# VHH binders against c4kar8, part 273

Target 1, 263 residues: c4kar8
Amino acid sequence: MAELSTPSPASPAPLDGGRGDELEKFTLRGARQILQLLQDLITHRGLITAHTGGGHSFMTAVLKVDEERGRVVLDPSPDPQANRRALAAPRLTCVTQLDGIRIQFPLVGLGEGQDKGRPALFAPLPAEMLRLQRREFYRLQVPLAHELSCLLKAEDLARKPVEVSARVIDIGAGGVAVVVPTGAAEFVIGGTLPACRLALPDGEPIELDLEVRNLNRQTQRNGTEQLRVGLRFAALPRAADTRIQRYIFKTERALNAKARGGL
Below, E stands for the ipSAE of ESMFold2; O stands for the ipSAE of OpenDDE; V2 stands for 0.75 times the mean of E and O plus 0.25 times the DockQ between their complexes.

## First folded at step 15 (VHH)

Design nc5 (framework vhh_7n9e_1; at its last look DockQ between E and O 0.39; V2 from the best seeds 0.00; counts 0 for: pae E 2.6 > 2, unsure alone 64.1 < 65)
Fold by OpenDDE, look of step 15:
Structure nc5 (fold): chain B 263 residues (1-263), chain A 124 residues (1-124)
Amino acid sequence: as target 1 above (263 residues)
Amino acid sequence: DVQLVESGGGLVQAGGSLRLSCAASGFTFSSYAMYWGRQAPGKGREWVSGITSSGGSTVYASSVKGRFTISRDNAKNTLYLQMNNLKPEDTALYYCAREWPSYDEYLAEYFQHWGQGTQVTVSS
C-alpha cells in the first residue's frame, strides 16, 4: 500500500521576495487594532472579495467577531462550489476597501457551521491585516449611478474582434477594474487591449490602451458568475490623466459630503 | 482533479533550443488561458508567457520576447513552449499553470493548479 504522498501544496513563492519589507510598515499585528478594523468592516457593511485561489473568488462580509472564541464569522457564498473551494484552500485572501484604503488579510483554518441557525463560515482571527494607506493604492469605488463604462476591444472565442462594454467598478490613477460577462471575450494576463474607450460622465470617451493585470472569476450573491478584469493604463495622455483625476476628486468629495449628511 | 504535467526539460548549451510540453487533464482545457512560469534558484516564480483559451493571442515577458513561442493544441489538451537561443539566465524550473497569479503583488493567491515543473539547465 504505497502511501501516496499527497504533494505538499507548494506555497506559491511570493513573486518578488524583496517587496516583503515594504509591506511591513502597512501591516497591523496588534490584536486590538485587528479587532477594531474588523469591527469597522462590520459597521460599514464592507463587501469583501474572498480569493480562494485558481483565479476564483466570491463576495462575502464579516458578520461577526467572536472575541471569546477568537474567530471571525463570514457570510458564505450562495454557490456551494465556491464554499467548497474556500474550505479546501489552505488560505483565504480577503480584499476590501474602507474609506478608500485597501485592506487585505489572510484567513486560515476555514470551517463551515451555523451562526444562530444560519449557514456561516468560520475562521480564526487573522494574525495580521494589511492596510495600504498610499495614494498609489487608492481605488475609488464607482457609484452605480454614474454608470461608468469601458469599451474593450478584444477577441472572442472564435478569434474574431469583439467590442465589449464593461462596467467600471473601481478607478484609480493607474487603471480600472471592470466586470464582463463570462464568455464575452478572451483575456490573458499581460495582454494589451488597444484603442479602448473609457466613458467618463464629464465628456467624450477617452481613447486609451489597456494592459490586463489580473483576472478573477467571481460568483455573485445571485449565483451568477462574472469575470472581473483589472486593467492598467498602458499609455495615458496627460489630458486624459487630468480628466480621470478630476473625476476621482469630484466623486470623492460628493461621496464624503453625502456621508456627512450634507446631501 | 486538475492535473498538469510538464515535460521536455533538460541540459542544453547556450544558444540551443528546447521544446516544453504540458499535458492537462481534469478540466475543460479549451476554456482557459494557459501560462508558463519559471523559478530560478534562489528566486521567486516568474511569469514567462501566456496564451488565450483559443490561442488567438499570446504574451511574453520582456526577457524572453523574440526567443520563446507559446502555443497550444486544444484537441490534445497540451500546452507548448518553444525556447530558442537559450541563455544561462534561462536556467530554471519551468511550470505550466491554468491561471497565473495576478500582477497584483499584494494578492497572495494560492494557485492550486501548478504542475511539478520541468528542469531546464542552460550551460555557458
Scores: ipSAE 0.326, ipTM 0.734, lowest interface PAE 1.5, mean pLDDT 85
Fold by ESMFold2, look of step 15:
Parts: C-alpha cells; structure tokens; sequence
Structure nc5 (fold): chain B 263 residues (1-263), chain A 124 residues (1-124)
C-alpha cells in the first residue's frame, strides 16, 4: 500500500503535485469572461511575459481581440529569434498582472501576419484563463525610480565566485525576480545563493539566503536579452518579512495615490 | 528542433546501480543548465537533480542526495545521472530536461523539452 504524502520538499515541484485542484477555482472558462478579461488587459495596456519553452520568454501585449473570428492579436518582438521561437512553440504561456492579480493563459496555434499593415502574431482565443486572486501569487512591479537591487553571490563561467548586483524587477512575500546580463554568472534551478543582500529603501540591506526557482532568457521590449532569475527567500526572519511587507504596502499606497491624481 | 534522448534504464535489484545518459541535439548544449526529473506511476513529475551549464555546480533533491550524481560532457552533448544504492521508491520514468518550472511559476505544462524518458524499475 502506497501512502499519499505531504507535498515533496524537492525543488522545483510541479503544480500538479496536489495543487491542481486549488487552481480550478481561479480558472475562467466562460467565453464572455475570457473576452472581458482580455479586453481589460488591452484597456490597461498590460505587459505580458510570453513563455516559449526552453527557458525563453519575451515581452508582448494583447493589441486587440477579434471576437467574430475568435482570435487574439499580439505584439511581436523586435527580436526575430524570439518571434521564431514563439511560432515554433507548441504553446505560448502568457503571464501578466491586472490590478495586482496574476493572470495566466495558454495560446496554441500561434501564427504570424499583418494587422493594419504592421507585423503581428495571431492565435485562437484561449479556452481558459487563470486569475490567481491570492496574496501569495502577488508580485509588486518595482518602480524603476526605487532602484532596488540585490547583491548575489554566485559563480562565473570559470567556476569562480563572483558578486553580481542585480536589479529587482518584482518582489512578493516569498521572493524577488531580478535581471542580470546574460553570462554574468551561472545559475541552476534549485541552487542556493548564500548571504545575498537585498537593498530596501528603509534601512540597511537585508542579508538572506536565496534559492533559484526560475531562469528565463527574456527578450525585452527593445529587443535586448537578459537573464531573469526568480529567487525564493529561504528561512526569512520575521523582522525581514515585516520590512518587505511594509515596503510593498507603502509602494502600493503611493502608486494608488499617484494614479488618482496623475492626469 | 530540440531533441533529448534518454537511455540506460532497466530492471535492477535494490541496492544496485544504473547510469543514465541523455543525448542532446538541436541547441547549444553548453549554454544551458540541465536537469533530471522522474515520474512514478500515478504521480506528477518530480525534480531530481540539476547542473549548471559549465558543470561547476550541482543540486539534488533531498530524496536522492548522496546516492545520485549528475554530470555532463559538453564536448559530447551528453548529460549523465549515476544512480547508486537504488531503492524501490526510485522506480520511475526518468527524463532529462533543459528547463524546469518552479513551484510558484505555474508553467508545468511547459515541458516541451523533456525527453521520452527511460524506465528504471527497482525490485526487492
């Protein structure tokens, strides 16, 4: 007799390791709901990370929805190789946020074409969209003006220790995502980066151990390629957790105030 | 097109050893971290081990630490997994992969670069 166990501590763990049922309540399958959510993304000009496989992704946006033909129109990358990867992929996994809620949806059958004389990517409407409305899925997009950075202790291509100052692009309760130049250091999912330093504006940098959870070679909207490294906080002291949550709260409040007066 | 071909599986007695190989083609192998995963009957995929693109650093799931060794030969575009002191719970279809979505990325159906796998069956 096999015993069902607590989810494996091994990292990474797939979502289907007992968490698939939790995602079902966040899954939208109604055609009207899907169309409305896509329209909301268009209206808010939501930036989308499109994952093409092989650890590659690029930035895009939904330009419009053709309801009658059942298609979405996406902004192509200025990097032709990113577009070729997208067209060759069996599916494109699109990830974005709307009002702090993580949105994720698959696109299959991606093709290229023209929209009003400009290159565009086309796909059938997704059959489902995830709207992950739980706090632990939220990642604050760090304002560029804050210049948040994280000093990473890693190894270079010659297997020697190197310190890399990485820009923090998002931060949540459980971790950060950072960007480094391709080739600045080597990373492996599951690897631990000890004694890294996260610089927040409200005090001395936080010393913490980080675990690599995600690695993506991401093509930016301007066509340049960088390495996006998703990092989990390991054994986060309560005081450090409080400082991170306070930063997120204050930044959200400040952004909301600017939005009300930013005309 | 990316291709990953695993070999070296089989039926082995508990306490025994196997060496798995993964032949890679269709991409610059030396530029990517590589991974082994496994899937036991009726379960989801489980991450087993990873190795940096140069081979300088390795990581292992706690269930296999001290028993399994990942390695790579970039000149031969080949990834290896040496499995020692095998246990019945190691029975699974073993895959090599160029990517592995994290627990919180919700990209699990994004495994287009998994090999077909090689079966390892560990008997008493």
Amino acid sequence: as target 1 above (263 residues)
Amino acid sequence: DVQLVESGGGLVQAGGSLRLSCAASGFTFSSYAMYWGRQAPGKGREWVSGITSSGGSTVYASSVKGRFTISRDNAKNTLYLQMNNLKPEDTALYYCAREWPSYDEYLAEYFQHWGQGTQVTVSS
Scores: ipSAE 0.383, ipTM 0.784, lowest interface PAE 2.6, mean pLDDT 82
ESMFold2 (binder alone), look of step 15: mean pLDDT 80; pTM 0.811

Design nc6 (framework vhh_7n9e_1; at its last look DockQ between E and O 0.49; V2 from the best seeds 0.00; counts 0 for: pae E 3.0 > 2)
Fold by ESMFold2, look of step 15:
Structure nc6 (fold): chain B 263 residues (1-263), chain A 124 residues (1-124)
Amino acid sequence: as target 1 above (263 residues)
Amino acid sequence: DVQLVESGGGLVQAGGSLRLSCAASGFTFSSYAMYWGRQAPGKGREWVSGITSSGGSTAYASSVKGRFTISRDNAKNTLYLQMNNLKPEDTALYYCAKEWPSYDEYLAEYFQHWGQGTQVTVSS
């Protein structure tokens, strides 16, 4: 795919592949489909990244769908600033993944209030939801028990070289997303981090160059603010690609087996 | 509210230089990485350059690397773009941004940029 194979800094326009008209075939607009998908998110307690703009996001969840009032109810952040940004945003872009399928939907007209006496955020039901069943958009959510990390070679706030061990939160064919404590290092979209080390459970760490593609100040469910860094693999040798794909496949299969054997 | 005001554009002959400025207000400038982008006639928005909040690291589009220099003055809440050895293909509306759209194509639909930009026109 052009996105994964392009080493240059991105242009401001969307990359080839996945253009807006191609997205239309993944767009749900039927009221029944939207309600069912939101209910599925509630049932599976899916964690949602809510983007408020300005490079900010926070973690939330859909608590319920109020069909009578035509609205969704969201879990507020324990960080009041995250809630203020969400309420001030003209649009909240919600992103999550359910059963390996990327789900995205906008919320407009977000308000605050109470649900059964508890603080909550409310918005009208979304008019559309994207349900993106494409292999190139898949990201495996890394189990915490794996303690997957990526050693980043960056600079700190004093412009000194620093090595930061960043926890890998998701991994796909083209890159990883990591979290870094606020202030541990500085990043800029388009920047290249040479000679980073991705530590997979099997074998020696993979040395690779990474390009910063996404940068969000993300407020976690516990209120802690971390920097979420989306990183693209630069030209990836076949051996490294094979190890990454094997990790993804093995982990996915193990997670599916636990789901069948338990709940 | 957040305001970003670009200036320093104009008409210049190929090989010339211009220095763009972006005056920022309404947010803590020193806490954010900042970006320059441009839009040429008949083309989409193009990322040009970025700089970390401290100014310690920079990144450039391959088309401008070696010719353009991004910098910032956090005491003056100002972002700069020094453009040297200008070419006709650098002709565009240049704008600064506090946020740049993700390479993730689904987030790109919610792109925002600040200000009306400053026109750079490179002749001959």
Scores: ipSAE 0.365, ipTM 0.763, lowest interface PAE 3.0, mean pLDDT 82
Fold by OpenDDE, look of step 15:
Structure nc6 (fold): chain B 263 residues (1-263), chain A 124 residues (1-124)
Amino acid sequence: as target 1 above (263 residues)
Amino acid sequence: DVQLVESGGGLVQAGGSLRLSCAASGFTFSSYAMYWGRQAPGKGREWVSGITSSGGSTAYASSVKGRFTISRDNAKNTLYLQMNNLKPEDTALYYCAKEWPSYDEYLAEYFQHWGQGTQVTVSS
């Protein structure tokens, strides 16, 4: 009886009709490359969003790479429920950024234990890591000191219009990621938020329409839950685009100067 | 465990109408945005429509805008899709979803909560 391998359900296409076939050229499969990239994440103390399924994720970090045992050590969530979800998931999807480049990798076979007497999560080394070296995927992590915000025009749970001031986490040429308190407003992927206002440090807020591209419930290290919303610029005037690009460029230069030991 | 059961599909002539239903269980239905997707023969799954948890806001793919209407009854834990002026290109297996993957297809495997789907066939 040939076990009819139930074809793995075809992954749903993204809203913009993008094809995943182009991702192969950005996929690292070499053991040395994978180890180096993981070590770089450790060195830079890169925060990782670990997706556990069901629209849930938690913040973690790579604590150690154990080459002898062929495993990676992760920081567990302070939320026991998040850890249970992670351990129950057939796959943990890790997402992070290094130098503005998006990095994604799967972990399979997650277990819990102790590392040097501290609770830790363990997984075999990933077989592959995706490093998206494209300008279109570039996102600048907004420094906390900039206090970049976006005023969102949305609806609350009672279907009443509400304005939510959301902190901008990252920004690129095509959109922003923001965080909002859970329950502050309702969002739906594919939905349009009209007449929003993006506040940049260099002048008056930019009025723009935003499209919701992704939603993710995140448990923070302090145990609080927040909603991360990925937003695309639906209609951006040329002048606004220029201002956004200028901000990104200026901020990148400043961050690089600081990293090089500049004042 | 999350369960989604689609119904209401069938054979219809071009210009006809259908109403799909999705019965949800195993989670707090009223706390989640819900979505419809579809998969045509030989094509990947595509997003069709979404609705917020309260039902206050809706979104539609450009291909179905003005023809399809998503709605929900939270008291009945049921999602609906009214499909009017159906076209042969609307022929697909229609799925109800509790979530939708992000922009990157690499994260698509993260999505686990789909129903079995209901077949819609539109004849010319």
Scores: ipSAE 0.766, ipTM 0.925, lowest interface PAE 0.5, mean pLDDT 87
ESMFold2 (binder alone), look of step 15: mean pLDDT 81; pTM 0.814

Design nc7 (framework vhh_7n9e_1; at its last look DockQ between E and O 0.49; V2 from the best seeds 0.00; counts 0 for: pae E 2.2 > 2)
Fold by OpenDDE, look of step 15:
Structure nc7 (fold): chain B 263 residues (1-263), chain A 124 residues (1-124)
Amino acid sequence: as target 1 above (263 residues)
Amino acid sequence: DVQLVESGGGLVQAGGSLRLSCAASGFTFSSYAMYWGRQAPGKGREWVSGITSSGGSTAYASSVKGRFTISRDNAKNTLYLQMNNLKPEDTALYYCAREWPSYDEYLAEAFQHWGQGTQVTVSS
């Protein structure tokens, strides 16, 4: 009696109708490619959001690649509860960005131990890594010094209208990611935030409507919890689009110049 | 453990109405936004509607906007979906969810809190 492997329930379709089959061309499965990408993450000290399930995540980093043992070493959370969730999870979903390109990879078989006398998390090397090398997925990491903010018009837990000044952490042609204090406002995926104001360094804030696309509760390295909100530009005027593109281009050039030792 | 149990599905004629319920347990229901999704035969799971933790804000897919109404009773730990003017294309297994994944398949696996679903069949 061949146990009919019940097809794993199809992953829910994204809100924008994206197809999972299109991701195959962006998936790396070569051992050398995977090792190189992990080393690049180490070199650039890339911060990784590790999703443990249930809408929970924590910030981590790849500390080391142990090729001899075929494992990756991760920085544990300062929150013991986050570490427990990670260890209990059948799969850790890691999300990061390198040079504006979104990177995702799964880790399975997570364990805890010590690396050179320090607490660490260990996992076998990932079998695959997703590298979304498309312009539409490009997100510029906003330098902290720029202090970009977005004034969000939302509701609090008492259903009272509130304005929340949220720090912009990344920006692209299609939207922004922001961080808000936990409990500052309520959000729902698919919800619209009307008449928000995006502050760019080059002039007056841009008024725009935003759609909530992602919600992630994140434990920071200092143990504090923050809400990361992914927002899509719902209706962006052409003039606003031009300003956003100009900012992205200018900032990217400046960052590249700095990386080359020019500043 | 998080539990979600959907009910209220059934067979209905086109133009008819149904009200779905989702009983939640194993977590602080009032602290989470909640969602409805559906899966039609041969199709992937589709987002239908969402509601904030307090119930103050709601969102709907374009295909159901003006016909469906999401609501919640936090005192009863229950999520509802009122479905009016049902169409044959609304035929699907309807799921209640505490989280909804964004774009990619890898993140989808991190969202494990779905119910078993309730079948809605709309006849022409």
Scores: ipSAE 0.752, ipTM 0.924, lowest interface PAE 0.5, mean pLDDT 87
Fold by ESMFold2, look of step 15:
Structure nc7 (fold): chain B 263 residues (1-263), chain A 124 residues (1-124)
Amino acid sequence: as target 1 above (263 residues)
Amino acid sequence: DVQLVESGGGLVQAGGSLRLSCAASGFTFSSYAMYWGRQAPGKGREWVSGITSSGGSTAYASSVKGRFTISRDNAKNTLYLQMNNLKPEDTALYYCAREWPSYDEYLAEAFQHWGQGTQVTVSS
């Protein structure tokens, strides 16, 4: 009789081939470059999604860099389960954005403790960071005031058809990310959602087919859990593509103007 | 600790059938979508199929549509892959996963929760 095998970590293959070579030119490995980028994240109060594996993540931030001890200090979640998953994970994959540039870095050896008398998470400085300065990695963070939504045609937990109005949290040339309450509908990576409707602020909603590319149970800063769904646009007509890109451009310009209005 | 244990592989003649099983433990199986993947000799990893947590919706790679059927039994914490009309090209190490790399993040993420796999070999 054979023993049950314990799973081991495995590196995923590149999804579309060739992207691994392109990523190397965006990789920072110098200690001073890494320190500066982490400091920039602290200064700009960058909100970070920390992936703990197994389809889970939580929102965090870098509170400081302890250069003397060679470590970063992260804000823990108010959800104890999220913190336990983070401490049990062999690796955190941290994803964020700074000035429209996607930043990704691993943290290993996460521990808990206190910083200034408050609970905190600690990890050694990462050995590398990705700074992905390319247009296809850009995603506009959608202002809440715009109330962008996407009507999804899916199934609920009872296998009944359901239409879910999902809030769009970011949008790029190739797709959107949305959030729904955990349990509102079921999704599977590789599944298609036909005849969904993306509601932009002006004009009629865009009817489009969407493909599920990412599923993640995300613990919000207030401790509640939502399902984050990454969706790819299928067969997007030029007119719809132009309208989406115009929305992104105008919104980014408006957000940048507001950020500078205090000068 | 999350554990996934694949079984049901073996040697089979072309045109034959096999049913793979994946026993899951260490998490609430019924709350997660599940996936099958495979790796053929000299090839990279290939996504094969996925199924929602309730089993209500499925997705398949074009190379296996109409021949393979993914299913699950949430009472038994078990994922299945029924493989019919097998071809020599289906020869691979098959594995189940609770997570698949994110395509829309434009970056690959490491898998942390897949087992050793079960070998399927299709002859003649």
Scores: ipSAE 0.423, ipTM 0.780, lowest interface PAE 2.2, mean pLDDT 82
ESMFold2 (binder alone), look of step 15: mean pLDDT 81; pTM 0.817

Design nc8 (framework vhh_7n9e_1; at its last look DockQ between E and O 0.57; V2 from the best seeds 0.00; counts 0 for: pae E 2.3 > 2)
Fold by ESMFold2, look of step 15:
Structure nc8 (fold): chain B 263 residues (1-263), chain A 124 residues (1-124)
Amino acid sequence: as target 1 above (263 residues)
Amino acid sequence: DVQLVESGGGLVQAGGSLRLSCAASGFTFSSYAMYWGRQAPGKGREWVSGITSSGGSTAYASSVKGRFTISRDNAKNTLYLQMNNLKPEDTALYYCAREWPDYDEYLAEYFQHWGQGTQVTVSS
């Protein structure tokens, strides 16, 4: 039986997705700038979320830049399904942070192979990288030791109310990103989760309304699949906002002190 | 392998109604939240509506809330958009998708597995 087909894109779309004039200021196109930024990611051992499309992503890192061959080398996932999605994707959208600044770049022509006997993923160097340096995009990566959580009031697959304790992985002025086990609850981008509870280390949990802004099935570095949910704060009282900003400031100060002491 | 085929667009007078369909194949449709988006000539991509995988919850852009209704039939692998009280500003190419990037317009991403879309034109 003849299969209906969806045309694949002839070439990958640029990072500039519709507000190009505003994003152009943040777009790096010079080969030297791109190489230096990739090298900075290697030096800081930056974790990268690689989006394979279809609402899926996996965690990776740039292992090295092969300047001679014009290629970047990525850490493959231990989950074979994540690697298959990456290799099948016409475009891999990589998103990461460096010193709180969001970095975004496409990779096309991804292939698999070996690097000194270890499995690796390879792609040509990106032609463009977005370095989005604006204060409102800052996200603090929450240390695991803090065990920050957010109790979400959502619905399960049977449309029944459920409370899900979600680990907070980053936090900023406008929201949080959390992870939950796949299938623990249903979410839709644009949906509202009323009366959730954000637990900070000091004081009682903050009750707040959240709006779903991002939704990705993520394969972790250990191969475990979880759902990453990006959430925007709604109806945030000034006292709650102050507590969140103070947590961010205190944690950044502590992390910077540890980094200097570890030199 | 993943395929989305939009249909049901056309020319309609302001105040009229139109029902869009999106036939899905090549993936387990009932496991994914689904979305409608649109793009008017000379404008960027706009999120319109979303629905959870079970159909239990829906969300709408402010510009269409109260006029548009998203629904799905998981037995038929089909997503729908009922559009009522149409306005000229609803004129656009409409797409269904099984993913949507960050709602923040500054972080928009290219979507994979989009269909070709279906044109909706609303005349005054």
Scores: ipSAE 0.467, ipTM 0.811, lowest interface PAE 2.3, mean pLDDT 82
Fold by OpenDDE, look of step 15:
Formats: sequence, structure tokens, C-alpha cells
Structure nc8 (fold): chain B 263 residues (1-263), chain A 124 residues (1-124)
Amino acid sequence: as target 1 above (263 residues)
Amino acid sequence: DVQLVESGGGLVQAGGSLRLSCAASGFTFSSYAMYWGRQAPGKGREWVSGITSSGGSTAYASSVKGRFTISRDNAKNTLYLQMNNLKPEDTALYYCAREWPDYDEYLAEYFQHWGQGTQVTVSS
């Protein structure tokens, strides 16, 4: 009976060793800081993308922090398959944003149960939370009312050219994240999408080349699957950059004014 | 369970050629973009190439562009990397992967589905 040595899960090779040191200054490990940040996520009803591996994720939220039991309570997916993936994963990676700052934290030891008679996911409090307070990581969440869109030139499954109108969900100085219907087009990380058109509210669409940087299949709260595509501006004219920056600044000001009760 | 098995690596002289293969199982191969990466000694994992699920579009790192060609046979559940004009700096362990994280944004490592790799050594 040859003991099939279960191949030790190859530890993901650390990305470039120098990056680890840079992340340390943005990593929170204090129990009070972690609790406060989780509470802030609850207060702001921050939507969290929970990555389960295999390019799959689902939308969740922190519902409660149980300090006595040292656990966090998450909203389960309406998709039972997503929940099964989450429970089977050795680690859940949670990604969200608060006030334009990207927040990332791992959860391990995920379990399912009930909170006040409702289905819930439970995990021990994270040992660390990453709060990326760098301008380069800043992404403005685009208000739904702005209906920001990007026309993507891609190929379909039949290798035919297709134009896909994608909703922009966030925008920064370096790129955009968009949502496309599953099966609308094919994408590959590192691929270039030439002559795309970003529609801003203040004028004519901006023609630009985009590079695919990340792909995430997401299960929505309604159970539908969507593809989130992270796109980098590959070649951005100066005039276009100025317009994008202006839009971001104007939108941020408006959102802050609204948050202060001024609108 | 997702399985990826790389093969075709070896020792080759500078200017030589190799063809790597990756046999995929445990998932619908034709539904996923696929990638090659490599890790040189003492360095981090580097993205090398990607191909869409249908094989219609490809992407390459600047360091390998014009020398390497990624392809796939969905009927055989196999990914390929043709490597021409190999250089000593191409020496690395080459991995086949179903996912690739955005390494620039420090995203969660959902890079969970890769093979054991195949060693490529290019001598001067």
C-alpha cells in the first residue's frame, strides 16, 4: 500500500521578494485596529469580494464582529455552490474598499451556521488586514447614477470581433474595473484591447488601448455570474489623463459633500 | 481535482529550441484561459504568456515576445509553449496555470491551480 504522498500544496511562490517589505508598512496586526476596521466596514455597509480560489469569488459583507468569541460573521452567497467553495477553501481572501482605500484580509477556518436564525458564515478574526494607503492603489467607486461605461473591442468564443459595452465599477489614474456578462467576450491576462472607448459624463468618449490585468468570476447577490475585468490604461494621451483626473476629483468632492449632509 | 502536468523541459544550448506541454484534467479545459509562468533561481514567479479559452488571442511578456509561441489543443486538453532562440536568462522552472493574479495590485493569491513545473536550463 504505497502511501500516496499527497503533494504538499506548493506554497504560492512569493511574488517579487521586494514587495513584501513594502506591504508591511500597510499591514495592520493590532487587535484593536483590526476590530475598528471591521466595525467601520459594517457601519459603511461595505461590499466585500470574497475570493475562494480558482478564479471564483462572491459578494459578501461583514454582518457582525463577535469579540467575545473572536469571530467575524459574513453574509453567505445566495449560490450554494459558492458557499461550498468558500467552505472548502483553505483561505478566503476578502477584498474591499473604504473611502477609496483598498482593504484586503485573509480568513481561515471558515464555517457555516446560523446567526439569529439566519444562515451565516463564520470565521476567526483575521490576524492581519492590509490597508493600502497609496495613491497608486486608489480607486474611485463609480456611482451607479453616472452610468460610466467602456466599449471593449474583443473577441467572442468563435474568435469573431465583438464590441462589448461594459459598466465601469471603479476608476483610478492607472485604469478601470469593468463588469461584463459571462460569455460576452474572451479575455486573457496580459492581453491588449485596442481602440476601446471610455465614456465619461463630461464629453465625447476617450479612445484608448487597454491591457487586461485581472479576471474574476463573480456570483452576484441575485445568483447571476458576472466577469469582473481589471484593465490598465496602456497608452493614455495627456488630454485624456487630465479628463479622467478631473472626473475623479469632481466625483470625490460630490460624494464627500453628500456624506457631510450638504446635498 | 484540477491537475496540471508540465513536460518537455530539459537542457539546451543558447539559440536552441524547446516545446513545453501541459496536460490538463479535472476541469473543462476549453472554458478557461491558460497561462505559462516561470521562476528563475532566487527570483519571484514571472508571467510569460497567456491564451484565451478559444485560442483566438494570445499575450506575451516583453522578454519573450517574438521568440515564444503559446498554443492549445482543446480536444486534447493540452497547452503548449514553443520556445525558440533560447537564452541563458530563460533558465527557470516553467509552470502551467489556469489562473494568474494581478501581481501589480497585490491581489489575493488565488493562484491555486498550477502544475509542479518543468525545468528549462539554457547553457551559454
Scores: ipSAE 0.732, ipTM 0.913, lowest interface PAE 0.5, mean pLDDT 87
ESMFold2 (binder alone), look of step 15: mean pLDDT 82; pTM 0.826

